Miniprotein binders against p81326. Designs and how they scored, part 52

Target 1, 226 residues: p81326
Amino acid sequence: MLHFGGFIMEINHISKILEKEREEYIRNKVEEYLKQGFSKDDAVNKANQSWRTYIGHRIQDVIYNLLKKFLKDSGLKVTTDKALNNRNLPEELDKVKRLIAINYGEYLFLPDADVIVYKVENNDIKIIAIISVKNSFRERRFETTYWKLKLKESPVTSHIKVFLATPDKDNEISYKCPNGKPKKMRIILEYELDGIYFLKEDFEETEKAKHFGKIVEDIIEISKKL
Below, E stands for the ipSAE of ESMFold2; O stands for the ipSAE of OpenDDE; V2 stands for 0.75 times the mean of E and O plus 0.25 times the DockQ between their complexes.

## First folded at step 7 (miniprotein)

Design B25 (at its last look DockQ between E and O 0.01; V2 from the best seeds 0.00; counts 0 for: pae E 15.3 > 1.5, placed apart)
Fold by ESMFold2-Fast, scan of step 8:
Structure B25 (fold): chain B 226 residues (1-226), chain A 83 residues (1-83)
Amino acid sequence: as target 1 above (226 residues)
Amino acid sequence: SEEEKKIEELLLKARLLLYEAEYLAEKGDYEEAIKKLEEAVKLLEEALKIAKELGNEELILYVEFLLAEVKLLIERIKWKLEE
């Protein structure tokens, strides 16, 4: 509880710096591509695509570190799917991996879990939440919902909350049609997932669709009930 | 203030170095990636000093957060280099 105001302040400060970073990044990348012989239109398009990749990785790192910092005092641990794919996995992380893995006959696969929150009680590991971080939805629209539905099928994993965190810069899921109805993608994602956390101010809040500043409080509350 | 603008400039430069280092690491240029990250650490330590002198708690926490990110990335790349 004591850190929630600080959490919101850090998010607001990071957002302002990322806006300035974007302008400089795009300008420099356009110049770089023009020097390589690309047309002005191609240079602008490539620069925007490069920024989209850059900011995607940056947002994942930000979310991981913020959650690790602000959940620590609540006895919660944070890891990533990248950490779980290391060759020599520590025993604790190996147990985490097995508790989120999905069975496909003789094969086990990890869900798309950019950030994983868990706790250790009496030497037992309990997975609290999986957070999928999406900067855009162009090519992998329902990947997170697929993994939610698979996790829901097993008593071992059905309690795990699956959240989506996104700035949704292109208004792909925060957009509403002229008649006020959400797009099909927004409806499906909100229905199937346990929550959507927006890294933006310009959206309509619902019980499941909230500002990212609410995520720490929500995760702590869920962990107390498990 | 002039000091606040300097902190913002240092933070922007550090983030761009972070991006360069990630790109270099993805290509397997680990030594050059570490050099970029070490340069980012110096910029962030300067920003932290100025933030502490200003007594701005929000800015201090943010710079400490970013510094921790950069240090974690250095450790991960060094681990890959020793593989």
Scores: ipSAE 0.000, ipTM 0.154, lowest interface PAE 16.8, mean pLDDT 77
Fold by OpenDDE base, look of step 7:
Structure B25 (fold): chain B 226 residues (1-226), chain A 83 residues (1-83)
Amino acid sequence: as target 1 above (226 residues)
Amino acid sequence: SEEEKKIEELLLKARLLLYEAEYLAEKGDYEEAIKKLEEAVKLLEEALKIAKELGNEELILYVEFLLAEVKLLIERIKWKLEE
C-alpha cells in the first residue's frame, strides 16, 4: 500500500516537476536560435515548439520506464516505436513490429505507439496494448483514435488495446461536462479508446477514464485473456 | 441483427474518414479532407436511415451527432479556403 501510494503521488506531480525546467530551457533555446540567425519572434516560437517536443519525450520516457518496471514481474515486455525504427532488429522486436503494422494496400505502416506491451509465450508474440502518451491536445487530438480504428479493421490487430496516458495539464479532457458544457474531445476519446489514464488526481473518473496507477492492473488482466 | 452490423460497419468507415479528414485538414490538404467528409456524410445518412427503421434512439442520436460534427468540419474547412 505504501509503495503504491508514493508512486501515485510521484506520478501526479510529473508534469509540475518537469514544467519547472521550462523557463531555463526556453531561455537557452531562444539564445541558440538567435545565434542561428532567427528573429526574436521566430526564436521564441521555435523554442516553445522545442519545449513541447522535449517535455513530451520526457513524459513518454517516464511512462515507459514505469510500465517496464511494474510489468516485469508479470512476465510482460515493453518496447517503443522508436526502438522498432531500427534497421537491424532482433527477431523478437521484428515480430512485434510486424504484429502492429497497419495495412494500406501496397504498404504497411506502424501506428503511433509510444509504448507497446506484449508477451512471449512458446516463442509466439502477442501484442497486448499500445499506450499513446499526450502531454497536450493542441495538435493531433484524434490521432490515437485514428490508430485505434485502423487496428480494429484487421483480425491480426483488432485485439490490441489502445490506451491514452496524459497529465492533461490544461484540463482539456479531465471532465466530460464542466459547467454543464460537454467537452467533445473527452467524450470522443473515451468512447473510441479502450481507456484513458490520467497522471493527475483532478479528473472525472469513469469506467474507461482512470488514474494511471490502474493501468498496470488493467494490462495484466487483459494479458490473461489473450 | 444484420441491420445493426451494417450500421456498425457504416459508422466505423465514417469515423475513419472523419479522423483522416481532420488529419488532412491539419496538414492543409483541405480539398482531400472535404472529399472524405462528403463520403462520411453519405455513410452516416445511410446509417441514420437504418437506425430510424430499427427505432434505436441511442443509435439515432449518435449518428446525428457524428453528422453534425462532420458537417461542421466541412464548413470550417470551407471558411479556411475562402480565407
Scores: ipSAE 0.046, ipTM 0.394, lowest interface PAE 2.5, mean pLDDT 87
Fold by ESMFold2, look of step 7:
Structure B25 (fold): chain B 226 residues (1-226), chain A 83 residues (1-83)
Amino acid sequence: as target 1 above (226 residues)
Amino acid sequence: SEEEKKIEELLLKARLLLYEAEYLAEKGDYEEAIKKLEEAVKLLEEALKIAKELGNEELILYVEFLLAEVKLLIERIKWKLEE
């Protein structure tokens, strides 16, 4: 059987591919912020922050499209939190939104659910997994674990698998004990989440920390048990 | 088998076209890059057909992943061309 290495190698280097676009993006954004009246220093800082947001959304779009493509023949559907933020949702997506919403009394909020995988069986919607996409861990390091814990609080959402997908280009969570010293972020994320999928080759593999190329297989297997 | 060898040939040819398209895009030759990627799509669609006839689910997933990646690259390059 053929090796999956070609695809895995490309997705494992996605942050390197996107970084080649960074210079043009920053130049354009600095110009935009200067037109808005920001100082040069502020425009540069804002442009760099804009790039971090852009690259994270771009990786999310890649993951969304790949999952949608490769899960459709297994009867699985994929959507995003961006799509669910529309007020005029089709009935199916409105149900998906309500099935992942977390109750805070009078208020309902969506978890950090960048990409959502669900299935429709006999008019029932079953949420299978939520994939949080993080390009780096400079901000909101444990937000995904918070949402996993909140989803576990209710029997309606406790079955939902919560995955993290990341290139982790700065090696913030790639190893449990680099240089013999426990890395708190990696240990907590791996303990609390259902899986971490790396979009790179150089990381410590475990039963929960895998190459991203395994995520389709894992989601399909989980869906068969539900 | 002969079918598996054919798929390997198709995947190699598609990968070479992808590398050539990446080189062209780096030079700013976006229209030629898209042409190469569209040719790669045709080869990958042929490989996918053979993989489905074999019933090789892992191979089907691999080829569909690569096909999706190439289509996303085409859209990204088209976005650059419109700018």
Scores: ipSAE 0.000, ipTM 0.144, lowest interface PAE 15.3, mean pLDDT 80
ESMFold2 (binder alone), look of step 7: mean pLDDT 86; pTM 0.842

Design B26 (at its last look DockQ between E and O 0.02; V2 from the best seeds 0.00; counts 0 for: pae E 16.0 > 1.5, placed apart)
Fold by OpenDDE base, look of step 7:
Structure B26 (fold): chain B 226 residues (1-226), chain A 83 residues (1-83)
Amino acid sequence: as target 1 above (226 residues)
Amino acid sequence: SEEEKKIERLLLKARELLYEAEELAKKGDYEEAIKKLEEAVKLLEEALKIAKELGNEELIEYVEFLLAEVKLLIERIKWKLEE
């Protein structure tokens, strides 16, 4: 219980901790873009976009490392879509890549899969879950939902759980009906996905919307049923 | 709003049609499945129009993804018919 408490507190503040770097990052990037010949306005816009990408990757890396660490004892493995974007994959990762691929007739494409959890049993690979990591919902709000629907269409991938992990720093999906007004994005994402995991304390908890601290247990439980 | 309720009704009906189409496809009734999906496309297009009129970016994006999904499903079934 105590180890979970400290871990939970660290996760709850991850967005805030990373945001402390923002001012310096923006300043440095603005200077860089100015040196490249961009206007001040363009430099600021580009710097802000760069920051969004940067912080998104940082959060993803943290989540990846946490899942890798906490799932290790259960024998579960963790990878990323980035790791799969290699021409020379080891056999295990090549199999993982094939097992998450979505069929578009003549073509196979990968879903957005920031984190992929799988197990290896008797040389067989079973994909357990895909975790999409979103820092904000300004862009591609329902992209994860699209991929969930696509994965559901094939008996090869229909069993794969799709989770969303987010600090939701702007409270875009933290509550279903704040002030009596339904937050459609929260309702839709919760309905379509297998779960939403919040890297914060201030959210409306439901059966599908949980604190990120519960994701490890949930994944382990799912893995036992496969 | 009344417009939002209309969107919700359209989306619900579209989902029903998707379910019916999936069941038909499982039975091999691909032509009828396509008809259901084409009807779903019409409903989603209407929903998209209303969402755009409302300026609801969240609903616009959602409906666009659903439309893409339904259209891809139609094409997938058509490919099966050509085999």
Scores: ipSAE 0.010, ipTM 0.181, lowest interface PAE 10.1, mean pLDDT 86
Fold by ESMFold2, look of step 7:
Structure B26 (fold): chain B 226 residues (1-226), chain A 83 residues (1-83)
Amino acid sequence: as target 1 above (226 residues)
Amino acid sequence: SEEEKKIERLLLKARELLYEAEELAKKGDYEEAIKKLEEAVKLLEEALKIAKELGNEELIEYVEFLLAEVKLLIERIKWKLEE
């Protein structure tokens, strides 16, 4: 049984903790870069870049732990791209890795698929969804849509749902057409992906663009059809 | 428009070439896989040129991402052949 209020409360709690830590993190990083000889302006810019990377990884960890917690009773398992890069993979995870890798003979490319949801049936692994976690859209804006394209090219992976999860604090994709001005990034991402899940309340909700609290029930429903 | 239809055709052909290269690489036919990938690069470069002329920023970034990934793959396969 899914308790939606508990899921939302846990997300909001973690977000508040991370916002509280932002100022201290940036201060420490500016000091670190100044010691390396960067100018004050460069140190501040680098510290802000470092925070964006740090918060992205922290959000991924939160999403992983929440999905693992709330999907376990539905027979669904969760792993991460970081876990799949380990040298000594258990057999189960090695199969997951092989199923999502883009195979060009001896060359394997793993998608930057931050969180992977799968199930095990009759000793076979079925990958349900991958969730790309993006803190901002200043770099690699279409990486997630590229991975969706590649997964659609093979019958073994064409069923895999590709989701984007984002706090979108800077409102880069929160609305399709604010003040009559189209946000092309939002429109393309919503068209190409199977879903966009916002880690905030202030966004334009559609059938594909939802609050992150809906992702668990969506994944469970999809898994029943496989 | 006619230009948008041309971009769509170029992207579809590039995708088919990537699929063919994947199948060739699975069989160990790396030199032929590289040729298919290099052809895909040429099609993506043409698509990028048209996307820039249209001023379609999102499409430009999409094609630039694909082009970079395909070029990286080509270089990795070429390195393997030189070993």
Scores: ipSAE 0.000, ipTM 0.212, lowest interface PAE 13.2, mean pLDDT 78
Fold by ESMFold2-Fast, scan of step 8:
Structure B26 (fold): chain B 226 residues (1-226), chain A 83 residues (1-83)
Amino acid sequence: as target 1 above (226 residues)
Amino acid sequence: SEEEKKIERLLLKARELLYEAEELAKKGDYEEAIKKLEEAVKLLEEALKIAKELGNEELIEYVEFLLAEVKLLIERIKWKLEE
């Protein structure tokens, strides 16, 4: 109980930290670009572009660390696709990699799984979920759905839940038309994926589209059924 | 505290350098990526020293995690250069 309340409080605290971090980041980057000889307007524009790239990586890092911290006591482990792409993998991570890899004839590729949740029971590894973290949908709009559909094709991976986590600051998939109907992209993503978790307050929750604060509880519930 | 604010500044700059290095590596600019990561290592080592002096276990764990990520990326890029 308290554990889930603590998770929600931590998310709220981190949101405030990220806002302060943005102000300091932009200030520092503007100063850096001015020193490089850019005009004030160009420096501001470049700083904002740099922030968009930075926050994409930063949100992924935040989500990884939050899930690692709050799933630990439930016997669940968390890793990243970046960790799995290292040359010298520990035996446990090598097993995780083999259980999530997708076959393309003579080649095996990892899905773009930013965060991976798994459990270990009697030396057997069970993949619970992969989480794709998207700050923007301007590019690769259905990348996450592609990987979900590929994972469904194999009995080894068909049980794996595929989630999307996003602040959706540009209201690309949390926006609703004046008649209350969601946009086509939102409809398709919600239909194909196992869940969408928003790092924002301004949206209507559905069975599959929830506040990010519910993700730990949902993952633990799923793991109990496996 | 003043020490906590210093750690925050060090971590912000180290993460900036790490993320810039990841983008440079995607473009094949391995030498520049390594240079930025080496700068990040120095900042993170300073942050770790301060975190240990403060006895903040959660912060120590986070800095150590981030430092390990940076060092692993340096090694991975070096392998690409030697390929």
Scores: ipSAE 0.402, ipTM 0.780, lowest interface PAE 3.0, mean pLDDT 86
ESMFold2 (binder alone), look of step 7: mean pLDDT 86; pTM 0.835
ESMFold2, look of step 9: ipSAE 0.000; ipTM 0.175
ESMFold2 (binder alone), look of step 9: mean pLDDT 86; pTM 0.839
OpenDDE base, look of step 9: ipSAE 0.000; ipTM 0.222

Design B27 (at its last look DockQ between E and O 0.01; V2 from the best seeds 0.00; counts 0 for: pae E 14.6 > 1.5, placed apart)
Fold by OpenDDE base, look of step 7:
Structure B27 (fold): chain B 226 residues (1-226), chain A 83 residues (1-83)
Amino acid sequence: as target 1 above (226 residues)
Amino acid sequence: SEEEKKIEELLFKARMLLWEAEELAKKGDYEEAIKKLEEAVKLLEEALKIAKELGNEELILYVEFLLAEVKLLIERIKWKLEE
């Protein structure tokens, strides 16, 4: 069994590994978009955007599978917001969906929840944590923070921990005050969220900002307190 | 090495199958998409075996990531089939 720690050490290179595919992916997508009638410049731009989405999904998928694997022995279950977008949900998942829903008066909406960790005790569902996975912060920088704040507004969801997992490829939030200048995004995210987990080694560690390798332990600990 | 080339070949085929499966799924051909993904899993498992035999940690990690992606896509498609 690759100790979660060993696998987590390797995950530090996930961005680098995935970037090896970039050139081929971009080339293929550019060709595809050219065939669709886009200009060369538009095709390149669209291909790059597609790549960002593609890499984001891959990292998310990896994190989902890792958490599912490593939390299984603790009796914890893992799902995704995508799994909840089904009209015919099993009872368990329907309960999960309802327990993470945010009230907007006439409407209930789900937060962005790339990964949802929950437990089943005596046929009751308890939501433990939501993990948002971000490869980069080029877009929607505080989206996770928004959802955290919205979840806090209801006694039904206020207990749910919201974590951010990121390789932070561009070092946007890896350090609080590089060169003595505060990184607003890091400070705000760390303040508002329950934790930030880095899929890299080069970051400023704090009580809330940890290596992704700690996330399983932290989730298990939280689950024991619910 | 010959083994590395074999891994690369397997990975390439698996990626192609993944792409084809995604396209099929977009068209609603979920059953056929799953079949392609299941084939991709087999190829990746073989690649993983070879990578482990070589002791190439980077390749092992890469194959595991791709396996995770393929398996999750299968699950996602199955969710759609239940809808």
Scores: ipSAE 0.016, ipTM 0.300, lowest interface PAE 6.4, mean pLDDT 86
Fold by ESMFold2, look of step 7:
Structure B27 (fold): chain B 226 residues (1-226), chain A 83 residues (1-83)
Amino acid sequence: as target 1 above (226 residues)
Amino acid sequence: SEEEKKIEELLFKARMLLWEAEELAKKGDYEEAIKKLEEAVKLLEEALKIAKELGNEELILYVEFLLAEVKLLIERIKWKLEE
């Protein structure tokens, strides 16, 4: 079986590891924007925005690759919203896209379905879980919970587990009620979602709020019940 | 728990209105979908009032979340109506 200590240690430090790249990244991006004619203040602001997007992308890629690696021997497949937004989709992925799309007259891929876990049985596809990967809660703070509510409304999608994976670098949701003051975002996310998986060590553990290293076993167990 | 039963009834009715609004929006009936969602907002506001009177902190946060999400949905449908 998997050695969880090593897995947890590596992934739980991902934000710290990536932060070492920040200074060079920002310097290079500021130079790019200055060459494009932006003011120094605008170039710095744009570079910082670019960094936030970059680090979110990197964390999503790490999570995707780890899940793909550790779920394959259990007959589970993993894809991403990026892969599902390609124009020329293989039949299997086209079916996955149709099974998670919100039906507003056009089949729409969920914005917070960054990573999708599914299985294939006799050419039938069963969506097991979607994982929203968030490095920051600046915009669309509760979009993940909204999509969970929408998925619950249909018997076709009501079985799909919706998870949030986050390093929560700024401690926005790490504790439910620090110093007796409720963190509304943590309380709502934990209440509405099927699980929150932290990519760090320091947070309040509950039955739904866990170390990221537990996500593989949780997904496998869920898949056995579907 | 007459107040708790009332909140449950309000939440149930609001959820039915959300479903109806979704079906209307699928048909392109955006004005009627907005009306259903605005009715849901009023029901959720009443549920929030009762939850605050009870001091039920978890329920207060839940209803506040639902209100915020319904209001966001109203704005997105209004954008579609202006097309």
Scores: ipSAE 0.000, ipTM 0.158, lowest interface PAE 14.6, mean pLDDT 79
Fold by ESMFold2-Fast, scan of step 8:
Structure B27 (fold): chain B 226 residues (1-226), chain A 83 residues (1-83)
Amino acid sequence: as target 1 above (226 residues)
Amino acid sequence: SEEEKKIEELLFKARMLLWEAEELAKKGDYEEAIKKLEEAVKLLEEALKIAKELGNEELILYVEFLLAEVKLLIERIKWKLEE
């Protein structure tokens, strides 16, 4: 079954759309700041900062929509931690929430699971993967790793794959030191997590660190083993 | 074309409403944010109709994607209102 080209083609199309959207956003914000009396240089800088904030949330939604669309035909379902924080959950999502929650004595907390992939078999729910989406690593660098380690402690959640998806535009975890060694943060994240998917072209692929275009086929393969 | 210009205007207005709604949501003005997003949905549905009539596959995909994102954001904000 060759659906890989469709997914890759749509990722490329979305990337072009996001770049056009960036150009329009920056142009509009620059005009807005100029009207407020800012200098051209200040207006450009403020517009770029505004875009960085906007795109962070946008990337999470992009990944959710792409995975929902391309996993549907494989019988896989996609939800978000935001959906699971609803007070009046449907029974199916309430079960998903219980199967992903981490025990802290008298308290249960959800991991930082921006996107959650699961399947329903014989009215039983299997959580396949959690995807953490990070636009920046300046703060909470090892948060995804922390949640991975906590999930491994329970037989209920130990099978769940934990993936990181990131554009890593600042080369925070895709950079290699002059001696060819990856940075400490990259080494730790790749070692502890089940995979890292980059929304960028310029990096060296490994078995666990891949182009985002490979995530759909990887998730489908994992689901067949559960 | 005239139709392509109209769809660009609809998409621009919908995007502006989405940006406004995000700022309103940051301030905790969830009900007003939802109203802005519902306006965006109407504009995107009109844009989708025109894109389908034009048979432009790239525009259809773009509009469907934006529409799905706006609808997802509406649901997320509604859930916050229920808390």
Scores: ipSAE 0.000, ipTM 0.198, lowest interface PAE 15.5, mean pLDDT 78
ESMFold2 (binder alone), look of step 7: mean pLDDT 86; pTM 0.838

